# Designs tried in a protein design chat: VH-VL binders against p38822r5to271. Part 4

Target 1, 267 residues: p38822r5to271
Amino acid sequence: LSIGNEIKDSFKETHKWVQNNLKWLKDIEQFYRERAKLEKDYSERLSRLSAEYFNKKSSTSVPISVGDTPTTTPGSIEAAGVVAWNEILSQTDMISKDHDQLSTDFENHVANQLSGLFTKLDMTLSKINGFNNDMVNKKDNIYHELEKAKKDYDEACSTMEMARNRYTKASNDRNKKKLDEKEMEMNKCKNEYLIKINQANRTKDKYYFQDVPEVLDLLQDVNEAKTLFLNDLWLKAASVENDLGANVSKRLQAANSVVKQNKPSLN
Short names: E, the ipSAE of ESMFold2; O, the ipSAE of OpenDDE; V2, 0.75 times the mean of E and O plus 0.25 times the DockQ between their complexes.

## First folded at step 1 (VH-VL)

Design n5 (framework fv_nezutatug; at its last look DockQ between E and O 0.01; V2 from the best seeds 0.00; counts 0 for: pae E 22.5 > 2, placed apart)
Fold by ESMFold2-Fast, scan of step 1:
Structure n5 (fold): chain C 267 residues (1-267), chain A 126 residues (1-126), chain B 107 residues (1-107)
Amino acid sequence: as target 1 above (267 residues)
Amino acid sequence: QVQLQESGPGLVKPSQTLSLTCTVSGDSISSGYYWHWIRQHPGKGLEWIGSIYHTGSTDYNPSLKSLVTISADTSKNQFSLKLSSVTAADTAVYYCARDHPEYYYGSGSLEGMDVWGQGTTVTVSS
Amino acid sequence: DIQMTQSPSSVSASVGDRVTITCKASQDISRWVAWYQQKPGKAPEPLIYAASSLESGVPSRFSGSGSGTDFTLTISSLQPEDFATYYCQQTDSFPYTFGQGTKLEIK
């Protein structure tokens, strides 16, 4: 009994450890959902800012004054400045869309995948727990049968001794028949007890060297699956964030290219 | 955490009774463990003497059964060995140890004997 | 009673060697076997339980294998502190029985 108790406690502690590791997935999921919200908020605000300034009148009619004498910028150079500004605003709107895409990617390819992983692994963990409980109950039931068989045997032995004592005090046919009956009953109980000892021994061998290792391996498999999928999701998260960086760089290069063509000078 | 310590006389005369005590610290003797006595003759291997469960249930090595008594004193957290009619063949180092039985009826142990006392030397000589 | 027969009775080896000790049970004991290390003047210390499970704190160079009647203790790369006597024990049923021991000696 004592050894069974120890193994039950070991499974309980390992199960709790795995369960706590799975709860960590929910914490990571929440981080990416909040991170996605920040990107979405930034995207919406940046897009509105770009739109507001797109509708404002540019300073195409603003004279350029350098030194004591006012100078005017020719209309063609003013137009070039407007083109550069419009490109900056356009690329800013594209950057807002890049951040919107990152928000969507964090939700769909990271947070939702973490949620799905948790649900699947949590269900698997529950099934393993149920399997362990069934296994332990079967073992305990066989040990209870063994205890009952021993008690039955002990009682039959006592009953036979009483019948023997009655026969020795009064050696008539009735007492002899009762003694023979109780001796047969005792031998039957002894045989059942021996059978239950054999069953208990087979059960202990299977329980400790097959069933418990199998259940502990299943718990380890759940934790390994968690680690492998989590690593894949972290790599995915890094990949989509790197894509944002590359896209923003391209947006700014496009804007800079247009700006570099604008050389404000009097001809 | 858990420690076992043997105590008793180092010298015993032939035909006398050897009495040894094992003091358990860090755990109750009334826990789910079997408590064992094991001996080792000079230059020889290990021999299991017997065990006790806190309920008073005892199991003895059949080769020693008529000579061995193991008892437990839960108030002192100790268990003891008495070996009657000793001879020179009983000269040995005596160890106490514990293991966690599969179930009440002494059906073995997954971990074996996980904690041992340091041993006490007993010489049987006139 | 279950008889445990251990081989060899002694083995001489050098640091860095791979050492194998065997133990045979007189009947099927599944994996109910433990291995102990005993250094001179000290109590036995558990090394392996359930035929192949390493006890807490025992170096990974020790390993156990086997099931049924044939069991093996292996030390993959012998260290100076490993020179000791090794015992197998059946933990299946009372009376508990031990192998006669294997003394590991420096070559």
Scores: ipSAE 0.012, ipTM 0.517, lowest interface PAE 8.7, mean pLDDT 84
Fold by OpenDDE, look of step 2:
Structure n5 (fold): chain C 267 residues (1-267), chain A 126 residues (1-126), chain B 107 residues (1-107)
Amino acid sequence: as target 1 above (267 residues)
Amino acid sequence: QVQLQESGPGLVKPSQTLSLTCTVSGDSISSGYYWHWIRQHPGKGLEWIGSIYHTGSTDYNPSLKSLVTISADTSKNQFSLKLSSVTAADTAVYYCARDHPEYYYGSGSLEGMDVWGQGTTVTVSS
Amino acid sequence: DIQMTQSPSSVSASVGDRVTITCKASQDISRWVAWYQQKPGKAPEPLIYAASSLESGVPSRFSGSGSGTDFTLTISSLQPEDFATYYCQQTDSFPYTFGQGTKLEIK
């Protein structure tokens, strides 16, 4: 039946489409893993840089100047500059740690979650495919039984025909009895064949009008779930990056507060 | 394509014998089929008259058994109906039909009268 | 002889209607029922074999059901070309017997 084949093809194509969508999750996962890697690298490099310059301060000397009645000396002012610089470097180091945290967040809260989502949905998809296969197998089995019943009936018909022919050639009680027996057997096989026809038809109808649509709905559910969870993870990714931004801002403000105290004059 | 065609006189006198022939084309009457005669009185339903199996075995309607003879001529690929001692009650459209005793899923070879002639009108009148 | 009681004798319906014709056998005949359609001036044409098997070329709007003594022919959505007389027949044993027919007319 051409219609049946078309429906089967629809399942196959839909299944493939969903599979491809799930594979897309892997690509997204990889993207965030790469981002995590970049953040980690940046963190490490920034940390090293801040440390390097922090160590350089130890080699700097601040001249001390004494005025007539100074409570604060020019040297003290310069020291204030050094203090500000140290704060900037310190906060830079903290920022590097914030980037490290982002790296971790991308890995744990986004990439790993995408991986988990993929696994879950892939498993579900496999189960759906399994269910479809089971349904197809059940349908095929009843058709095989139908063919067997057909063959049995055909054979019984042939045998009955032979008996009929014999009775026609020699109309006696013995041949009549044989004909009756073979006819009975034929009718038995016929009934079985008819039962199988009905079963096959019912099975076919159930498969195409109930089972296949249900399976397709399940595939749609998988796709919808993918979208929903993916959206959540994208929002999470943005959230953790925003947190970085907030932390960076906080660090910079802290540094700025110290810088503002580095006044050019004593007054 | 299998075709059946009835032929015979359209007018028969009372007490005479009605003779009809069904010519089969597109298939052999020697194949595993039942060949039937059916009639339909004007404005009424269908009545089975009798049949002949490809082996030559015949079955008749009990109500007509004493008056009906069905035979087959394999050389001409025809089977015939003879109805003796006809009366006005025998006025009808007469059909010949083919019946297949075997079942094939999804095919037209299921048991039942799958091919009919066009029918021939027979009027019994003095 | 096996008697086939067909009902109704006539039915009026409109295009698009669902129509059901019933046939009752005087004894259990399993699924040995055939259905025919006859148009005026034409020979009967087969619709259903073995109670539920459609003849090749017959539209899917036709369906048959039943087993034992009660059988039904259903037209799911009546079409203009479906207005005709319908007959059930038992094919269980000779003598073959037909229902009295159901004339399906346009409302």
Scores: ipSAE 0.000, ipTM 0.421, lowest interface PAE 11.8, mean pLDDT 87
Fold by ESMFold2, look of step 2:
Structure n5 (fold): chain C 267 residues (1-267), chain A 126 residues (1-126), chain B 107 residues (1-107)
Amino acid sequence: as target 1 above (267 residues)
Amino acid sequence: QVQLQESGPGLVKPSQTLSLTCTVSGDSISSGYYWHWIRQHPGKGLEWIGSIYHTGSTDYNPSLKSLVTISADTSKNQFSLKLSSVTAADTAVYYCARDHPEYYYGSGSLEGMDVWGQGTTVTVSS
Amino acid sequence: DIQMTQSPSSVSASVGDRVTITCKASQDISRWVAWYQQKPGKAPEPLIYAASSLESGVPSRFSGSGSGTDFTLTISSLQPEDFATYYCQQTDSFPYTFGQGTKLEIK
């Protein structure tokens, strides 16, 4: 129950949040790869459908007319209608190619770019996690060394007190020499302990007021970069799909021009 | 302080439906979490049975798909497992578990289970 | 289905030893691995998620690493309470799948 405990929980929660957001990029990538597969499949099926109906015997068979009156057979298709129908089939095949291009654009400009973004950010997050682990371990090691120095000092104080009590009971040269020896050992341990206290305090201040805020800022930077680049990729995805829409509109307008020239009067 | 507790019969007859309930305390099932059922066969490892998301969307292990149903009752804060047509092979310890919490949106928080129930032993025997 | 293969099946070790357990996925699963500890008669306890992130309350002697297909769990200095069975799990896609387990026994 210290400031350190709340800061430790903040890193774990923030790191988990960032890592979850990076994992989510793989889901978005997979969505666009599957979307690209759907567009490819649609393109291929639409092209086959157009080819099937272009090759149908009834679509290419019309009565040949020589003379002043046109010929008509039940089940046959008028010549002007066949021209319009063939244009509709041709434009449909071109639309199938537009969907093939959309498939390629989703793969190249969205899914592959998401894969690259994930790789860059995942490597950066791994380095940030390594930095956090290193600074926690360094702090813990310094506190372990302080604990050891405290224990050594406490022991030296105890042995010096024992020597002082013996000298108080029997004030001879041997007891005086032993007291002086233990006092010197205690002062040495005290100096080592004071050095470790200063070192631990410096480490504590750096950790809580410099290192932890820096690592949390770095985690925020990863998420901000993810958001900015992901938004750009979503806008690119919309752009390539809008390009499909514009191309399809052009195909249909071309077909409409031919259809509107198909007059209802007999040939 | 989320706790999960499995409940249900410890003995089920072959060909019947095994029905287990997981009661959740300290959290709401209707929050944006995945909730799982896992089982552990005697002397063997762990097998994921399936999950339910707070919207009612379910995912099942393909090896069990035609036999398993997972559902939730948000008014009781419970989710349940039904496994039909059980055999002796379904004898196991059954666990319910929570996936790591979803933070902002969507299914991007699937990181494994962070809270497990204590498990309930189910024996399939005539 | 993604297979998770753990090595070794068992380890005999003493208190204070360093132990490494490996887990290999049958395909690239990025960092989406979790690790669990299970003692006899008890539920699995979460240790690590996303390959290297420690779960709340897990001692710092536990660490995880790896990406792609190869993952490791390391215990830097075994304590008496660490003798248990350890499982890895892929969390990349459903169905979730687990390694077969590694039993860590007292030598």
Scores: ipSAE 0.000, ipTM 0.370, lowest interface PAE 22.5, mean pLDDT 83
ESMFold2 (binder alone), look of step 2: mean pLDDT 89; pTM 0.924

Design n6 (framework fv_nezutatug)
Fold by ESMFold2-Fast, scan of step 1:
Structure n6 (fold): chain C 267 residues (1-267), chain A 123 residues (1-123), chain B 107 residues (1-107)
Amino acid sequence: as target 1 above (267 residues)
Amino acid sequence: QVQLQESGPGLVKPSQTLSLTCTVSGYSISSGHYWHWIRQHPGKGLEWIGSIYQSGSTDYNPSLKSLVTISADTSKNQFSLKLSSVTAADTAVYYCATDWGEYDILTGPFDYWGQGTTVTVSS
Amino acid sequence: DIQMTQSPSSVSASVGDRVTITCKASQGISSYVAWYQQKPGKAPEPLIYAASSLQSGVPSRFSGSGSGTDFTLTISSLQPEDFATYYCQQAESFPLTFGQGTKLEIK
């Protein structure tokens, strides 16, 4: 009967399709790990740049100004410029830390979560596969027992018929005893065959109406869970990157407010 | 892929024995499963005649009484139908078929059929 | 013997129509029902097994339903190649029995 083989192939193909979809999570994970590395590299370079110019600033010789006489506009402008420059460097260092935070967030809240999702769904898929194997094995075992019972019954019928023929040709106590023994064995095999037919039919009903739909639904559930959780993780990735944008904007606003205070007195 | 092909006389006289053979290719008859004979009367539905299992065990439609015999020749990979004492009512297209499958040997659909052979019972 | 009764004996329909064919068993057969399509001059081909499972290669517009004694074959959107005779068959017990057939004709 092609039905069982077709269903078996359908589960195998669907399982493989779901498994391949889960492997896609690993590619997405790798993307965010590489993205995090880029942010970490940028953060380290930007922090080093900021530190370098802080050191240059602290080493700059500044004329000592005594406030007893009116100072020239250039002296006041230089002091204000230094304050503005210091704020720009400070905010640059904060921006580097914002990118370091994004790198950490991509690793901890996106990539590691994708890895965990893959592991959990892969384990669930493995359990579904095990459940399917158990159901198929139970069904196969019952059908094997049915075939064996049919064969045993057929053989017992043939043996009984031979004994009947012998008794018909030579009616003696020995042949009668043999006939009775073989008839008893035939009836035993017949009863076992009938029992196996009933068991096979019940197993067939359960398999087609409960078990197969259930495992296919479970495979669909795994794929649906993958999609739902993946969507949540993509939203999380967008959220942490948006936080970076908002923070950088605030850093730049803070720098700009200080720069606006640095106005030349002559223009 | 399993293929079945019927062969036998297209015309049989009343009271004679109709003998048809089904030649199977792509699968061994001795490797399990049921092998069936089914017929279709002109302009009417399908009637299951009987089946044979690899062991040689046969099941026949009771409506055909003791007139039908199905046998298998494993060496030629063939199974045959003999219908004795035919009448005009036995005029039909005769099909051999199998429910060759792994899980539902006794109770599944007939998934492979021969092309059918037309048998006319006439004097 | 289990008697399989199909309704209707014939149905006229147009391309695009939804067609339903019913099969009633004389006793409970669980879901051991197969459906076949037969075109003139050809052997029957299986469409549905186990009452509701689609045979490989059969278009998704075919569907089966039912359990116990009442079964239905549905063609959701009839195509030109679907005009044929349809048969149900019970596989619960020997002798295996078929319905009398439903001829699907062009309106």
Scores: ipSAE 0.000, ipTM 0.354, lowest interface PAE 20.0, mean pLDDT 80

Design n7 (framework fv_nezutatug)
Fold by ESMFold2-Fast, scan of step 1:
Structure n7 (fold): chain C 267 residues (1-267), chain A 125 residues (1-125), chain B 107 residues (1-107)
Amino acid sequence: as target 1 above (267 residues)
Amino acid sequence: QVQLQESGPGLVKPSQTLSLTCTVSGYSIRSGYYWHWIRQHPGKGLEWIGSIDHSGSTDYNPSLKSLVTISADTSKNQFSLKLSSVTAADTAVYYCARSDYGGNPEDYYYYMDVWGQGTTVTVSS
Amino acid sequence: DIQMTQSPSSVSASVGDRVTITCKASQGISSWVAWYQQKPGKAPEPLIYSASSLQSGVPSRFSGSGSGTDFTLTISSLQPEDFATYYCQQSNSYPLTFGQGTKLEIK
């Protein structure tokens, strides 16, 4: 009994602990959603900056040749420096898109996955709680049936004893028939009571030594699954952020390649 | 498994607007970063038409910019191409494709990892 | 626009041969190159991304290399199913551009 109370309290405490751990996933989700918004804001501002200077370049870099040069040039000739500037602006726009990609990845591949993980594990936790409630209800029902069977047996014993007393007082066929009938009823109730004692003992043993330890293991499995999948999401978050660094590096290398061709003395 | 399927009219008259739809199954278009339209003229190579990203922002091939509109319908998990004022030169097989971020330092950007089967469009009077 | 030029336009080869296809960009694109295989009547299939990374499910006989402006696709031991047209694509800047294609045909 006292062991049962300790196990029952343990389930309640463990369930609450796991539930609180799952709610922590919502804080992590919110962090990545806010982080994504910062990247989106940066991306939009950088893209506007790039577009502004590209338009400024286009509107101010239209030279009009109204006279003859030593050789006839039918249009504007782009200076070598303008080619390098065009590349810098182009790569800046690509960098803004790299940051937009990071924002999208944090939303879709981290935050949404955290939300999905919470939903899945919360559903599993609810099923475990339901299973525990079913076990408790079955145990309580068997104990209730046991109490009823005991009451029925006790009443049948009393009825049989009254019938025996009547037969002892007046030994006739009618009183003998009633005694035999009540004795059969008592034996029927006795057998039902014994069956219920055996069912209650089996249910008690299964509940305390098998079922409760199993539901505690299931609760721990939920927490372990949370930790394992959260670690995978941590790795995914780090990976997409690390890719931003690699992508930006490649953009700048492409720009540098064009710039280096502008002056042979530049390393 | 992600699958893309193009649909639209196989025959379009010159000067009219070509409308094609790409239906995405097994994956949300909000989860993918870029969704592309590519075409291939008979016996020729591949030409990128344009793309739409997760937010609805579009990028078009400058040679087609005034003629192309790409849009997305997230409720139907579809994205669409409209090409206005078509000519016989627009006769091609049209493909839709996905680009997504792989999450590794070695992974691609604008690499097309999943393609539709293609739909043939003939522009004829 | 970045122009992607493939060489050769066609290659005749036998099963078991080593085949190399080259792709040149008109300006520096770091490693932002992908390769696709297209069989007649079929959609292109991805082979390689980021110049040298092999797409999941693609046989190890395919490999890519290069950086800057010069890139190569190599098939170390040609199989019957490899006869197709191969395309390179740059992902460095808009518009996205493809090479003109290299047709790999039976010798």
Scores: ipSAE 0.000, ipTM 0.396, lowest interface PAE 21.1, mean pLDDT 81

Design n8 (framework fv_nezutatug)
Fold by ESMFold2-Fast, scan of step 1:
Structure n8 (fold): chain C 267 residues (1-267), chain A 122 residues (1-122), chain B 107 residues (1-107)
Amino acid sequence: as target 1 above (267 residues)
Amino acid sequence: QVQLQESGPGLVKPSQTLSLTCTVSGYSISSGYDWHWIRQHPGKGLEWIGSIYHSGYTDYNPSLKSLVTISADTSKNQFSLKLSSVTAADTAVYYCARETIFGVVDDYMDVWGQGTTVTVSS
Amino acid sequence: DIQMTQSPSSVSASVGDRVTITCKASQDIGNWVAWYQQKPGKAPEPLIYAASSLQSGVPSRFSGSGSGTDFTLTISSLQPEDFATYYCQQANTFPYTFGQGTKLEIK
C-alpha cells in the first residue's frame, strides 16, 4: 500500500504537469487566431481603399474629349500616368488578397491544427486517467474480495471449533454429522481464501511492476507528442508568413515594371 | 511477431489426464504478460480455463479448479495444461493465448494459438 | 461469476447493412469488455478492447460502446469478410467469462 501511495503521487503529479502543458496549447492557438484577425482586418481595409480610389478614377474619361483630333496633346502623357496608377491600385488589391490568404492559412493550418492537437491529446490524457482509475478499482475489488474471503474463513473456523467442542462433550452421531458439515464448510472457505490470496498477489505484482510504469510512460509520450507537433506547427506558421513576404515582393515588382515602361529617357 | 502453438494428443480416454503444451516463439514467457488456456466445445462458445502470470502465479476457473493445473517451463519457453479425470464434456478445441496490458491496464487476449482439437472417447 | 449474455444468438444480414450486437453483464464491470471475431476453423481475433477502443488493423466500420452492464458492437456497413461469429468478454474479475456468441450469416 505504501508503494501504492508513492506511485499514486507520481501519477497525479505527472498527469497535472502534462495537463498544464496542454493548456498552454490553447494560449498559442488564441495568439494565432488573433494574429489571423489582424491580417483579415488589414486585408479588408486595404481592399476597400483600392476599390475607393479605382472608382474615383473610373468616373472620369481619359481623354475626356469625344471625336479627338489625332495630334499631340497633354492627354497622352496623362494616359500613361493613368495606366501606371491603375496597375498600382490593382497590385494593392492583390496584396490585400495575399494578406487574406495569410489569415486563412493561420486559421486552417495553424490555429485549427493546434485546436485538433489539444483535443486529441486531451482525449488521450482523459483515457489514460480513466484506465488508471479502472486499474485502481480492479485492484480495490480484488482486495475487497480477499478481505471478504478471509472473514468468511475466520467465521467458518469459529463455527467448526464450536461444533468440535459440542461433539467432544456429547459424542453422538448427530454431533459428529454437524462437525463433519462444519469442517467441510471451513475447507471450502479456506480454498476460496487461498484463491483470493493468489489473485491479490498477482494483481499487486502486475499493478506495481508493469502497469503503473507503462501508464507513466504513456503520460510522457503525450507530452513528447505535444512538443514535437507544436514545433512542426511553429515551422508551418513561419513558412506561411515567409510566403506572404515573397508574394508581396512579386506584387511590388509587377507594379514597378509598369512604372518603368513610361520612364523618361535617361539624363 | 509473437506466435503461440498448441500441441498434445487428439484423442484421450475417459477418466485419464489431458496434457497440452503451448510453445511460445518471439518472446520469452518469463519476461512478462499473462498466458491463458481457453477452450471451445463443438458448436458452442468460449470457456476460460485458467492462466499463469509470468512470475508463476496461477488462476483457475472455479468450475475446473480441482481438475486443472497450469505450469510453465521457462527453459523450453512453454506453458502447459493438465486436466484430470476427463469426460466426453471435455471434448473441445483448446487455445492458448497471451493477455496484453496494451501499455495501460487494459486486459484482453491479443495473440492466440491456432487451436488444437481434443476428443474424449473410448 | 459474472455472466455475459449476448443478443441476438444469430443475425441474417446483407452486405451494406448496419448490424448491432449487444452484450449484458450480470454486474457492473466498468469498461472491461473486449470483442472478438471468429471465422469458421480459425482462432478468435480481437476487434475491440476497453469497451470502445479499436484494435490496430481493424477497419473503422467496427465500433464498440457501453459501460457498466450494457455493451454494444456495431458494424456500420457490413462487408463480405464480416460474416463470422462474434464474442464479448469481461476482464473485470476472475473467472474471465465470454458471451455465448452471435453468428452473423449472409441472407
Scores: ipSAE 0.000, ipTM 0.354, lowest interface PAE 20.4, mean pLDDT 81

Design n9 (framework fv_nezutatug)
Fold by ESMFold2-Fast, scan of step 1:
Structure n9 (fold): chain C 267 residues (1-267), chain A 123 residues (1-123), chain B 107 residues (1-107)
Amino acid sequence: as target 1 above (267 residues)
Amino acid sequence: QVQLQESGPGLVKPSQTLSLTCTVSGYSISEGYYWHWIRQHPGKGLEWIGSIYHSGNTDYNPSLKSLVTISADTSKNQFSLKLSSVTAADTAVYYCARGSYEYVWGSDAFDIWGQGTTVTVSS
Amino acid sequence: DIQMTQSPSSVSASVGDRVTITCKASQGIDSWVAWYQQKPGKAPEPLIYAASSLQSGVPSRFSGSGSGTDFTLTISSLQPEDFATYYCQQGNDFPLTFGQGTKLEIK
């Protein structure tokens, strides 16, 4: 009875612990969805900024100086500057697209995968709980049958003892026949009771020493699966963010290359 | 027969710590079940405060998390509630209860209750 | 937090009447509902657990039903000792929450 209560409470405590660990996945999912939203908002604003400035017209405001020193040609310096500026705006637009890609990757390869992981593990946890409930119900049903069989046997024993007392008091054929009948009834009830004792003992032993440890192991397996798959998703999240870093670096290097090549010369 | 009995001061001053103890008889706390504290405000419904399992694991109502501590002493077969920084809003009847009905795993229901102790927070 | 809403808040009935009290959860709680009876000055006493299972010693005139969000406590033939306040309680999620109570009073 006390062992049964400890085992029942161990399942409840472990089940709740695992359930709470699975709920944590929803917080992690929400984080990546909000993180993706930030990247999307940044991407859209950066893209608009680059487009606005790309559409602006530039003007030449370089004065011409006259003297013994040859004059510079303002148009060549202006042209080179415009080329460099256009490249900076172009690469800025590319950076905005890189952030849009990160937003999409966080949603599709991280947040959606976390949602899927929760759904699968929660379904597994629900099945384990259902299995546990079925085993408990089977055990309870066998114990109910055992109690009924015991009651029937106890009543038959009482009836047989009354018949025995009557036969002892008056040993005649009628009393002997009645005693024999009641003894047969008692033996039938005894056999049914013994069968139920064996069924109950087998069910009890299987339940406490095999099934309960097994469902506790299954609960632990759910938590371990959660940890392993969550670690894979965190590695994926790090990978897609690392890709952003590499791409942004490439964009900036391309812009710098154009700026460095922009060397106006004097005529 | 399992019985729960609350004990503690009936009057607590504002800003002080309320300390209540539940004594369990007829069952050993270390044998299982979750052990809970529940309160009932005057003329109002029931509010769950928190629970403890003999392993030391506790759960608290988030509205009271920073103010409540539940502990168990298995050698005395008791578990206790400490509620810090009490105000008039903490005036209530406090019950201890045993949770988790037999063969209804994964749910929290209360099959045995103490008779309750009235706590008034007043100067 | 899961909100448990009972209806009606009070009901007047006569001995022998069939009485039903309902409880609605703000979100799905499977079958994890318990029902309690409380008489003035006394602690609540358990009646039903897991929506439909009778607590040991509770008369068979009490029954519970429901799943998901809608639950019902039924008293098939009201007895004088049944006049009390009844509470539902969800055990599916923390914090554990109770309904506001239904007062059953004599007509």
Scores: ipSAE 0.000, ipTM 0.364, lowest interface PAE 19.0, mean pLDDT 81

